# Designs tried in a protein design chat: VH-VL binders against Putative hydroxypyruvate isomerase (Gip). Part 21

Target 1, 264 residues: Putative hydroxypyruvate isomerase (Gip), of Drosophila melanogaster (Fruit fly) (p36951)
Amino acid sequence: MALKFAANLNFLFTERATSIAERIRLAHQNGFRAVEIPYPEGETSDVVSAVKETGVVVSLVNLAFDKSDDQLRFGSTSVPGSEKLFRSQLDATIDFARQVNCGKIHLTAGLFKGGQESDYTKTYTANLKIAADSLRASKMIGVIEPINKYAVPGYYMNSYSKAAGILADVAADNIQLLADLYHLQHLHGNVSKTLEEYKALIGHFQIAQVPHRHEPDVSGELDYGFVFKALQEFGYDGWIGCEYKPKTTTVEGLGWVSKLGYTL
Key: E = the ipSAE of ESMFold2; O = the ipSAE of OpenDDE; V2 = 0.75 times the mean of E and O plus 0.25 times the DockQ between their complexes.

## First folded at step 9 (VH-VL; framework fv_remtolumab_arm2)

Design G2 (from G1 with heavy chain G27Y; at its last look DockQ between E and O 0.68; V2 from the best seeds 0.00; counts 0 for: pae E 3.1 > 2)
Fold by ESMFold2, look of step 10:
Structure G2 (fold): chain C 264 residues (1-264), chain A 126 residues (1-126), chain B 107 residues (1-107)
Amino acid sequence: as target 1 above (264 residues)
Amino acid sequence: EVQLVQSGAEVKKPGSSVKVSCKASGYTFSDYAISWVRQAPGQGLEWMGWIIPYFGTADYAQKFQGRVTITADESTTTAYMELSGLTSDDTAVYYCAREANEFWSGYYDTHDFDYWGQGTTVTVSS
Amino acid sequence: EIVLTQSPDFQSVTPKEKVTITCRASQSIGSRLHWYQQKPDQPPKLLIKYASQSFSGVPSRFSGSGSGTDFTLTINGLEAEDAGTYYCHQSYSLPYTFGPGTKVDIK
């Protein structure tokens, strides 16, 4: 079973294009059959057009966000007092995801910026239950991602044990774990056994090398030859997000795909 | 606070080159693109090119391909624009500008020019 | 490359009146259009980003609207200090381009 790779357009082709629609076209031109994108505020029509023109799969969309508020610019899902905003953002994101036939939404948690963490956990759990219902109605899944503090300081969802506990409380089979191997190595380590431990919860993967978040084949903590074999044994048949900082340029850094025995 | 401070005015002869510097401070230099924009006397704004210091890669407007080189030095947080083969048509004020983009922030960036250098007047005369 | 046009080229306006400046793109650019004000012998200053978002410290009399190909900058209640040249700028695709400018004078 061959692995399938998607270009994360917050990271890849950023040196060549500024709009999401142009990055979609560049990803297609350079052999990617799938992409991951943020909610494309203010350019949804252009992105829909670019997806139609290229035929790329949109494998993941991040929840709509509020860049004007420092706490909410990384999502609203956990933030007490923003429940109405979360519901409107979820509706907008589902509507957009349907237009591009995307079945996965990253329910970005937001920042912890004071108050009681227990209030955030209550909000997060309640909002994820609401999301589960809305996503099921649209035949979609939601994913939650533990993110390390060095990448996003103050991000609410910052541990695999916390994520697993919350998923158990939400008790919905369409709310799953996003395993970003860059963050997993920082937060948990022991990658092969961690993948086995959380296998039943994981619904999406992203990759980057550790510690500098470059291509899988640069020198670092993770052997992606080994890791990709583990993902094949895992039985994952979805898209793997390439969410890394090109060491030079996106295209110059794609040699790892063929070196490891894959194609885009 | 973010500041961009450019090198001083220059008078050049036709056929020569000019190199303008843009010293940045108050932010993480490598994560933000720097654009160069020029303005001839009485004329509008003309984008010349950009660089993202992290990548060290530049892109240029077609008009300037082959004559312009934009570089960045992370150790001094300074961007440079060098224009060769000068003619009187290159007499202009040259600006550097920072883009409103923090690469890899998890959100798309708007790429407006939120901070500008004071400008460097380059006069090309015989 | 994406061509921006502006209208009008020049406008002489009585204080307190409404000013409307339009920018048209040669193709859709989503909301990736920005407006700048430039006074003589000064660098441009950002007014409106992303079609309609006011930049920090910009007076509320300035507003922007539009998406796709047609964009408008509005000054609702012109003040004497607003005299200058106004440029639109697209950040949708490299190379970036500017509109040719609209000069606004006070009558």
Scores: ipSAE 0.724, ipTM 0.870, lowest interface PAE 1.6, mean pLDDT 92
Fold by OpenDDE, look of step 9:
Formats: structure tokens, sequence, C-alpha cells
Structure G2 (fold): chain C 264 residues (1-264), chain A 126 residues (1-126), chain B 107 residues (1-107)
């Protein structure tokens, strides 16, 4: 089974383009067949046009977020008191995802800014249940992602065990785990066994080298020759998000694909 | 505290070149783009180009292509703008500005100019 | 390139009055529109970023709204110190462009 790679456009091609639509075109020009994107606030029509023009697959869309609030800029899903906002963001994201035929939404958790963590857990669980119903109606899945504190200090969803517990409580098969190997290594290490442990929950993968979050062929803590082999054995048939910082430029760094024996 | 400090005023002859410096401090220099914006007397703002020190690559407005060069020295956290073939039309105050971009956050990207240098007056006269 | 226009070009206002400045883009730019204030012999200062987010230290009387092609900067209760020229700026695509500016004077 051949692995498939998607360009995460929060990270790739940012040195040459500011709009998501333009980054989509750049990704396509450089051989990508799929992209991961943020919710393009006010730019949805342009992104839809770019997707139709290029024919790329939108493999993942991040939940719409409040850009004016420091706590909410990384998501509202877990933030107590933001339930109405979350619902509006979810509806907007689903509507957009439908337009670009994207079936997977990253339900960003938001930041823990104090108070009782149990309140965040209650809010997160309740909102994820709501999301499960809405996404099911649209034949979509949601994913939650444990993120390490070095990347996003204070991010509520910061543990695989926490994620597993929440997913168990949500008890919906269309809410799954996003395993970013960069975050996984920072959070827990022991990548192979951890992936095996949570295999049944994982619905999406993203990659970057550790610790500097560059291309997978750059020197680092992870042997991606081994990791990719493991993913093939895992039987993952979805798109793998390339969410890494180009060490030099995006285009110059793309040589890792062929170097490691794969194709875009 | 974020600061951008530019070099002093310049008086140049037509056909000559000018190189303006912008010393940045108070933040991680490599993580933020630097733009150059000029303003002719009594006129509006005009974007000239930018550089992302991390990548070391610059882009320019088409109007200045072939005539402007923007560079950055990470060791001194200084950005430079060199403009050649000067004419009286290039008389202006030249600003460097930091772009508020979070290239690596994965969640937020605005590209507003949150901090500006004090400006460098360049006068081109015979 | 994306062209930005502003209205009005000039406005003379009595203190405490409401000021409204509009900026229009030649094409949709989402929320990638920013507002600056410039006083004589000073560099521009950021007021509003990403259409509606106030920059740190900016008085609450300044607010921004809009998306797509039409944007508005509002000053609720103009102060004497608010005299200056206001510019909109788009960062949707290169080259970056600015509006022509709106000069605000105090009566």
Amino acid sequence: as target 1 above (264 residues)
Amino acid sequence: EVQLVQSGAEVKKPGSSVKVSCKASGYTFSDYAISWVRQAPGQGLEWMGWIIPYFGTADYAQKFQGRVTITADESTTTAYMELSGLTSDDTAVYYCAREANEFWSGYYDTHDFDYWGQGTTVTVSS
Amino acid sequence: EIVLTQSPDFQSVTPKEKVTITCRASQSIGSRLHWYQQKPDQPPKLLIKYASQSFSGVPSRFSGSGSGTDFTLTINGLEAEDAGTYYCHQSYSLPYTFGPGTKVDIK
C-alpha cells in the first residue's frame, strides 16, 4: 500500500503566498494531490474556486476559530461558556467542508486558561457529542489532536490518555484521534508502541521531524524510514499531513519524498 | 520591547544608489518578515518588498524589480534595503516594518505591520 | 494588484463626534485588512488588525468591522489626539497595497 501525502498549508508554501487559495495552487504545481487547510475566514469562495481549478483533495479542515480572543484562537470546543460560539463555528466549517468535499474536520480544543480542568472536560465532551451528530448527518468525521506544550503552551488536549478517555465518553465512531508524530514524540515518545496502543482510535496522521519540526529526512529523533514502514503495516489508507517547517524552502525540501522511496 | 532602528537621512545624486539599514531587537529576528514601505512627501504609503530572514529570500513589488535589493543579516539582526538608479521620484521617507506573522503556529496568520522603524529620509537632487 | 479605496478623503470633526471611515477592496480579501494611524513626521501606527482585532494599547473608542470587500473603521467619540491620516492595508496577496488615506482634522 502506497502512502499518500497532503500539504499542510499552515506550514507549507507560506514563504511565497499569503492566501490559502494561492497556497493551494502552489501545492498543486509542486505535485501535491491533497492539502490540509485552516478554515478560510472570508476566503471560502476563493478556496472553493482554487480546489475546483486544481482538483486537489482537501483532506482536512481546521475548525473555524475566534481570531480576536487569545483563549479561543486555538479553538472553542473545550472552553466553558463558548458553547454557542462553537456551534456556529462548527456549522460554518461543515458548510465549507461540504463545498470542497472534505470529510474530515479537526475539532481544535482551545487553551486552558485557568479554573477547573473538569469544566473543560465536560464542555469538550458535550461539544464533541454535538459535533458527532452534526458530522454524521454530513457523512464527515471529526478528529481531536494531542498537542505538546512547546508548540502550543496551555493547549487543553495535551495527552493521548486524556484523548482516549474523552473519546470513550463521547462514544461516537466518527470522532477519532489525530496522531501527529511530532507531537507524539514530544509528549510520550515510544512511538511504535503508542501507535499500537491507540491504533483503534486513530483516524488521521501528520508528520514532522523532531525536535525542530522540519522535513522527515532531516536529522532528528525519528527514523521516518522505519516510521513510514510501520504506517504501511498499520494499514492506514488516508492522507498523511505534511505539517512541518521547511528547513530552507518548501520546494527545496520536497526531495525527502523520493529520497525515502515515496511519491506525492 | 520590540524596536526597529533605521539608519540616518541620505542625500543622493540622480543615478546613484542608497542602502538603508534597519536594526531589529526585542524579538526572534528569524521568525518575522520585514517589509519596506516608502512615502513620498504628502503622499500615501507604498509597499516595496519583504524578506523572511528564516528563508533568506525576498520578494519585491514589480515596480521596483531589478532596482531594489532587500537583504537580512541574522548575526546582527539587521535588514537592508538598497535602491539603485535613483531619480527625484524616489525622494521619500523609507520605513521598515515587522510583519506580525505566526508562520509556525499552524493556527494564526495576519501579516499586519505591528512595529515600524522611525523612517529614513532619502532626498534625490541634482 | 489589489486596489484599495477609502472614503471620505477628508473629514473635519468636532470632538466627541463619531467618525466612520470606509475601505473597499477591488476583490475579496477575507479579513486580511488592517488599519493604521499616522501623525505628521511619525511612522504609521497599527490600530486594527485582521479587520476587527484591536492592537495592544489602542483605545477602546477605535473599532473595525467588515469582511470580503467592504471594511469600516469607527472612532466612537473623537479625541483631539486622534487627528491624523488613517490608512487601510491588505495582506491577502502580494504586492501588499494601501488605501489612499483619510485625513481627519479636529474642528
Scores: ipSAE 0.852, ipTM 0.917, lowest interface PAE 0.5, mean pLDDT 95
ESMFold2, look of step 9: ipSAE 0.677; ipTM 0.854
ESMFold2 (binder alone), look of step 9: mean pLDDT 93; pTM 0.944
ESMFold2 (binder alone), look of step 10: mean pLDDT 93; pTM 0.944
OpenDDE, look of step 10: ipSAE 0.751; ipTM 0.884
ESMFold2, look of step 11: ipSAE 0.482; ipTM 0.777
ESMFold2 (binder alone), look of step 11: mean pLDDT 92; pTM 0.943
OpenDDE, look of step 11: ipSAE 0.843; ipTM 0.916

Design G3 (from G1 with heavy chain A100P; at its last look DockQ between E and O 0.82; V2 from the best seeds 0.00; counts 0 for: pae E 5.4 > 2)
Fold by ESMFold2, look of step 9:
Structure G3 (fold): chain C 264 residues (1-264), chain A 126 residues (1-126), chain B 107 residues (1-107)
Amino acid sequence: as target 1 above (264 residues)
Amino acid sequence: EVQLVQSGAEVKKPGSSVKVSCKASGGTFSDYAISWVRQAPGQGLEWMGWIIPYFGTADYAQKFQGRVTITADESTTTAYMELSGLTSDDTAVYYCAREPNEFWSGYYDTHDFDYWGQGTTVTVSS
Amino acid sequence: EIVLTQSPDFQSVTPKEKVTITCRASQSIGSRLHWYQQKPDQPPKLLIKYASQSFSGVPSRFSGSGSGTDFTLTINGLEAEDAGTYYCHQSYSLPYTFGPGTKVDIK
């Protein structure tokens, strides 16, 4: 199956535009057929218009978030006491995702800021079960992502084994794992074996080079020629999120696509 | 804690150029955008352009296209704004301003100007 | 580009009274509107970010509200040191733009 690449708009085109709607237009103008976006609080209608105008696929939307609270600015899903907030954020995100025909929501976990980890795990599992029901009603899936501590210090979901255990307890086939190869290399290494170990759980991929989080073809720890072949053998037919920091500019850095033998 | 310190006042002749520096301290220089904003006597604020030092790329308001160059030097944590072809209409106080952007962490930010330099008065006189 | 307008242009206000300043955008900018105060001979300083979020160290008498195209800065109980000019700023789209300013004088 040929690989399909989506522009992550938290990272790409940020040097040229501040709004998600403008970044969607830039992504389309530069050959991307798909994007990943945050919940665009306060600009949902502008983003819906930009998606309609360009015809891009929205492959992933991040759960709505609260920037004003340090614990909640990376999600609410695991945070004890935020269950009501999580439900309202989920409802808003599903409603928006429906408007842009997006079937996949990243259920961002939030930060562990003290207290008992078991309370966070209990909250996370309960909220994921609720999310599974709501998402199924809209024919959507949720994904959870292990994120390394150097990228987001204190992020609750920081281990593949923890994620797998929680997914087993949630027992819902529409709550799946997001495998970001940048984080995977930091958290595990042994990319091919790790992908095989978690194959049944993985529902989304993202890419960046290690250690500087630049384009896949920059010198680094991961051989993306090999990794992309492994993803093709994996049988993944979804969009791969390009979540990397352009080394120079987004557009100047797109040469890796053709250099590695792919097309947007 | 966070500081933006600009170069001193300048008096220039019409047709010349001026280059204003903005030394940043506090935080990681490459994680922020630096904007240049000017204010003519008795007038409001006018955005001129910006640079994201991490990328080294700049963008400018149309009014200044072709006359302004904004650069950054990560090793000295200093941004520069150079304006050429000066006229008396360019007499103003020139500010650098920082916008917090943690794009390296992958979350969205608001792009407000949280810290400003003290301003550099440029007087174009003939 | 996105045009911001402010109202009123000027207010002369007695201490302890409420000041209301409005900013209107020519198109929707979500909540990406910020408010600055500029005192004479000083650079602007951030008061309110993202329409309604107070910046660190800003007195509680300052508050912001609104989204989309209509935004309001409120000073609830004006103090003498609040005299100055207030600007709104949109960060939704480049080029960034500012409102023309609202000058607030103490009576």
Scores: ipSAE 0.173, ipTM 0.613, lowest interface PAE 5.4, mean pLDDT 90
Fold by OpenDDE, look of step 9:
Parts: C-alpha cells; sequence; structure tokens
Structure G3 (fold): chain C 264 residues (1-264), chain A 126 residues (1-126), chain B 107 residues (1-107)
C-alpha cells in the first residue's frame, strides 16, 4: 500500500507564509494533497476558503487553545479546573473541523505545572470521555500524543504506557493514539517493537528525523527507508503527518520524498 | 532582559551604500526573526524585510528588491541591513525589530514586534 | 499587499476621556493585527498583539478588539503620558504593512 503524506503547517512553509490559509496554498502548490493544521483562531473562514480553493484534505486539526496562558497553550484537556474551557474549545474545534470535512482532532493534553498528577489523570480521562461522545456524534475521532520532554517540557502526556492506560480507562474506540516517531524514539526507542505493542491503539502517524527533527532523509537515529516499509507492512492507510523542521527551507527539503521512493 | 542595540547614525552621499547592524541580547537568537522597518521624517512605518537566522533566509518588500540585503551572524547574534543606491528618499530612521516566533518549535505562531532597536538615523545628502 | 487605514488621523483629548482608534484592513486578516504606541524620538512600543491581547507591562486602560477587517484600540481614561502616535500592523501576509498612524494629543 502506498504511503500518503500530509504537510504539518505548524512546521512546514512557515518561513514564507504567516497565515494558515497561505500555508495551505503553498502546500498545495508543492504537491501536497493533505495538510495538518492548528486551530486557526480568528482565521477559520479564510482557512475554509483556502481548503475549498485547493481541494486539499485536512487530515488533522489540533484542539483550540489559549495562547495567553503558559499552562494552557499546549492544551487544556488534562488541566484541573479548565473543564469548562476545554468544552468550549472542543465545540469550537468540532465546528471548524466539520466545515473543512476533517474527521480527526488532536486532543492536546496541556502542561503539568504542579499539584497531584492523579488530578490531571482524572481530569484528562473525564474530558476524553466527553470528547468521545461529542466526536462520535460528528463521526470524528480524537487522538492523544505522547510528547517528549525535550520538545515540550512538562507536557502531561509523555509516555506510551500512560497513554495506553488512559485509553483503556476512556474505553472509547474513537479515541486513539497518535504515534509521532520523533517523540517515540526520544521517549522509548525500540521503534519497531513499540509500534507492534501498541498497534491496536494507533490511529495516526507523524514523522521527523531524530534528534534534530529535520527531514526523514537527513542523517539521524532513524532509518526511514526501513521505517516506511514497516508502516506499509503495518497496513496503515491514513495520512502521515510531516511534522519536521526544515533543515533549510521546506521546498528545498522535499526531495526526501522521491529519494526514498515515494510520492506526495 | 531582551535588547536590540543598533549601530550609530550615518551620513551618506547619493549613490552610496549603508550597512546598519542590530545586536540582539537576551533569549535565543535562533528562536525568532528580525525585521527591518524604516520611518522617514514625519512619516509612518515601512517594513523593508526580514531574516530568519535559523534558516539563514531573508525576504524583502518588493520596493527594495535588488537594493537591500539582510544578513545575520548567529555567532554574534547580530543582524545587518545593507541598502545600496541611496537617494534622499532613503533618509529615515531605520529600526530592527524582533518577532518572538517559535516556528521552529511548531506549537504556536507569533509575528508581533515585541522588542525594537533604538533606531539608526541615516541621512542622505549631496 | 494588504492596506491598513486608520481613523481618526488626529485627536486632541482631555485627560481621563475615552479614546477610540479604528483600523481597517483591505482584506480579512483574522486576528493578526497588532497595535503600537510611538512617542517622539522613540521606537514604537507594542501595546496589543493579535487584536486583543495586552502586551506585558501595558496599563489596563489599553484594550483592543475586532477580527477580520475591522479593529479598535480603546484607551479608557487617557493619561498625559499617553500622548503619541498609534499604529496598527498586520502580520497576516508578507509584506508586513502598517496603518498610517493616529496622533493623539492632550488638551
Amino acid sequence: as target 1 above (264 residues)
Amino acid sequence: EVQLVQSGAEVKKPGSSVKVSCKASGGTFSDYAISWVRQAPGQGLEWMGWIIPYFGTADYAQKFQGRVTITADESTTTAYMELSGLTSDDTAVYYCAREPNEFWSGYYDTHDFDYWGQGTTVTVSS
Amino acid sequence: EIVLTQSPDFQSVTPKEKVTITCRASQSIGSRLHWYQQKPDQPPKLLIKYASQSFSGVPSRFSGSGSGTDFTLTINGLEAEDAGTYYCHQSYSLPYTFGPGTKVDIK
């Protein structure tokens, strides 16, 4: 099965375009058929127009978040006391996702800033259950992502075992695991066996080289020639998010696709 | 404390070039972009271009294409703006400004000018 | 390029009065609109970022609102030190552009 790649527009085309709408157009111009985007606060109508204009698939949307709050800028889903905010953000994100026909939302967990971790776990689990119901009504799925401490210090969801436990407690088939191979390598290594272990939970993949988070063909810890074949054997038929920092420019780095024997 | 310190005032002849420096301190130089904005006497603000030190890439307003060059030295955390073919119309105060953008971390996008240099007065006269 | 306009061009205000400055964009820019204050012989200073977020250290009497094409800067209770020129700035697309400025004087 041919792998499909989506441009993560938090990382790609940021050197030339500031608005999400313009980044969508750049992604399209450079051959991408799908994009991953943040929640475009204040720019939802422009993004909807850009998606309609280009015809690209929105493969993933991040949950709306509060940029002005140091704890909440990475999500509210796990943060005790932010349940009302989370619900409003979830509703807003679902409404937007519906407008761009996106069926997958990244439910960002937020930062652990102190207190009892058990309170965060309780809040996270409860909010994910709420999300599961809301997303199901809209025929969408939610994904949670373990993120390593070097990328986001203090991020609550920082372990695959933790994620598995949370998902077990949530017990909803439309809440799944986002496996970013960059984070996976930093967190646990042993990529092939870890993917096999959590295969049943994984609903989305993202990629970047390790340790510097550049293009897959850049020298690093992961052999993406091997990894991509593994993903093919895995049977993953969804979009793979290209969430890497271009080493130079996005366009100059896109040669990795053909170099590794794939197409956008 | 974040500071942008620019080079001193310049007096130039028509047809010559000027190079203004902007040294940044405080924070990580590679985590933001540097823009150059000028202001003619009694006039408004005009964006000239920017550089992203992390990428080493610069982009310019069309008005200045071919005449302006923006560079950055990460080792000294200094940005430079060189403007050639000077005329009296280029008489202005030139500012560098910081964009605290974490493109590179990829989690939020900011493009406001949170810190400015003190400005460099460039006077072009025959 | 995106063109920004401001209104009014000039305003002379008695201390403690409310000041309202508007900025309009030639096209939708979402919330990517910022406000700066500039005093004579000084560089601009950031007041409001992304339409409504106050920058650190900015007095609470300054506030911003709006989205899309129409934006407003409000000073609730003008102080003498607030005299200066106010500029809006869009960061929606390159090239960045500024409004022409609104000069505020104290009566």
Scores: ipSAE 0.746, ipTM 0.890, lowest interface PAE 0.7, mean pLDDT 95
ESMFold2 (binder alone), look of step 9: mean pLDDT 89; pTM 0.920

Design G4 (from G1 with heavy chain S105E; at its last look DockQ between E and O 0.56; V2 from the best seeds 0.00; counts 0 for: pae E 3.3 > 2)
Fold by OpenDDE, look of step 9:
Structure G4 (fold): chain C 264 residues (1-264), chain A 126 residues (1-126), chain B 107 residues (1-107)
Amino acid sequence: as target 1 above (264 residues)
Amino acid sequence: EVQLVQSGAEVKKPGSSVKVSCKASGGTFSDYAISWVRQAPGQGLEWMGWIIPYFGTADYAQKFQGRVTITADESTTTAYMELSGLTSDDTAVYYCAREANEFWEGYYDTHDFDYWGQGTTVTVSS
Amino acid sequence: EIVLTQSPDFQSVTPKEKVTITCRASQSIGSRLHWYQQKPDQPPKLLIKYASQSFSGVPSRFSGSGSGTDFTLTINGLEAEDAGTYYCHQSYSLPYTFGPGTKVDIK
């Protein structure tokens, strides 16, 4: 099975474009058939237009977030007392995702900034159950992502075992695990066995080299020639998010695709 | 409180180069983009380029391509703008400005300039 | 590049009067329009971000509105200290661009 790659527009084309709409156009111009995007606050209509214009697939949308709050800037889903905000953000994100025909939402967890972790777990689980119902009604799935502490200090969802426990408690087949191999390597290493262990839960993949988070063909801890073959054997038929920092420019770095024997 | 402090005034000959510094304090330098904006006497504001320290990438307005270089030193939280091939048309006050919000996993949600340096006057004269 | 125009170029106003400044973009920029105030020998100061959001410390008499291509900065009850030049700025695409400015004087 041929692997498919999506441009994560939190990272790619950021050097040349500020709006998500413009980044979508740049991604399309450079051969991408799919993109991952944040919730485009203040430019939803422009993004919808750009998606229609280019015909690219929106493979993932991040949950809307409160950029003015230090704790909530990474999500509200786990933050006790923010249940109402989460629901409003979820509704807004679902409405937007529907407009761009995106069927997958990253339910960002938020930061743990003190108190009892059990309260965060309780809130997270409850909100994910709510999300499961809402997403199901819209024929969408949600994904949760373990993120390493070097990238986001204090991020609540910071373990694959934690994620598995949460997903077990949520007990909804449309809430799944986002496996970012960059984060996975930082968190646990042992990539092949970890992927095998959590295979049944994984619903999305993202990639970047370790430790500097550049293109997959850059020297680093992961052999992506091997990893991509493993993903092929894994049977993953979804879009793989390219969430890496271009070492120079996005365009100059795209040579990794053909170098490793793939196409966009 | 976030502050941007720029280097002092410069007087340059035509054909020479100038390098202006902008030291940031009171915030997380790597999480914000730094832009350079100039203003000729009695004129409006002109964006020259920017750098995103987190990515280590810079981009420039086409007008200045090949003549301007923007760099950043995270260890000293200082951004630099070097402009070469100076002419009298480059006489202006040069500002550094910071983007308003920290990025989320590489995405800058807001791009307004919330903090500005005091400006550096560059005079190009024979 | 996206071109921003402003109207009027100059306005002389009596204190306590309402001031309206418009900014027009050559193409849709959503809400990625910001307003700055600049006084002589000072750098610009942020007033309004993303068309309608007031920046911290900005007096309530300043407000912004608009989306797409047409935007408005309003000063409800001009104060003497409000004399200066006002610029709109778009952050929709690179290169960033500014309006030509509107100079506001006090009668």
Scores: ipSAE 0.305, ipTM 0.734, lowest interface PAE 2.7, mean pLDDT 93
Fold by ESMFold2, look of step 9:
Structure G4 (fold): chain C 264 residues (1-264), chain A 126 residues (1-126), chain B 107 residues (1-107)
Amino acid sequence: as target 1 above (264 residues)
Amino acid sequence: EVQLVQSGAEVKKPGSSVKVSCKASGGTFSDYAISWVRQAPGQGLEWMGWIIPYFGTADYAQKFQGRVTITADESTTTAYMELSGLTSDDTAVYYCAREANEFWEGYYDTHDFDYWGQGTTVTVSS
Amino acid sequence: EIVLTQSPDFQSVTPKEKVTITCRASQSIGSRLHWYQQKPDQPPKLLIKYASQSFSGVPSRFSGSGSGTDFTLTINGLEAEDAGTYYCHQSYSLPYTFGPGTKVDIK
């Protein structure tokens, strides 16, 4: 089956538009049928309108977050003492996701800034169990993403083995792994075997070239011709997030889609 | 810590061009958009265009399209604005301003102008 | 292009009194409205970002509120150093635009 690509709007069209609503319109105008977006704090009505106007699929929404707090600006899910904030953010994000018919939420972990890591793991596991129940009630899944230290120094969720262990402890089939191939190569490598090893846990994919996080077809560590065939053999039928920094502009950089044998 | 330092005042003849520099220090130059804003005597603020240095791609207000060129040199952490076809209506103070635009997987910035250069006065007279 | 208007154009205020400045957008801009102070012969300085978030080092007497199309900057207890011109700025859509300014003088 053919692969389906979504524009990640934290990265794509950023050189042309500042609001998420405008980036949605640009993505639609340039052939994208789906997008990934942050929780659009303070702008939810405009984003709902843009989604309705364009008919794009919202394939992933990131959990609402606290932009003003240095530890929490990368999520709250693992942070001890922020459990009430996490629940409030989750409720707001689920409510927004319903309005745009999005069934996946990235439960961003937050930063380890000191204290005992075991307390963070305890908090993370407890919050993910709560999230599993809330998300199931809304027919949604949550995803967790291992993120490499070069992208987000101090990010709590920073290894595939840690993620797998935590998912086993949470024991909920609607909390799954987000495999971002850019982070996977930095954290683990051995892409083919890693995909095989974690197949049962993976519920979402994102792509960018390594090491500079540009388009899949620029020179780098990953052969995306091979990788895309591996994803087809994996049997994934969801949206693949295009989460890369345009090397020039978003639109000028879309040539890889047809070059590698795909369509938006 | 963050500082934007602009080139000095210029007096120009009608029909000529001016190129103003804006040297940034502090922070990661490639991650931040640099905007250019001008202010004619006794007037308000007018956005001219921007560049994010690692893209190298600029965008301009329609009023200035075709007359303005904004560039950046990451090796010297310097942005430039060149305005051509000058008339007396282009007499103004020209500011560069930085906005936070960090890429993050679940967050994007508000694009406020948190730091401004000191301004460069350009006078166009015959 | 999004047009911003400000009221009043000019305000002369006794020290320690409250100053209220409004900014209205020609369409909804969410919370992407920022406030700057400019003194004569100086660049603008950021006061409030994202409608209501105080920028680092800004005195607590400055606050902002609003969303959508209607926004307010408030100075609670004006001090002599606060004289200057105040501008709103939207970052919702390119081209960025500014309000025409509100000049605040000390009586």
Scores: ipSAE 0.417, ipTM 0.734, lowest interface PAE 3.3, mean pLDDT 91
ESMFold2 (binder alone), look of step 9: mean pLDDT 89; pTM 0.919

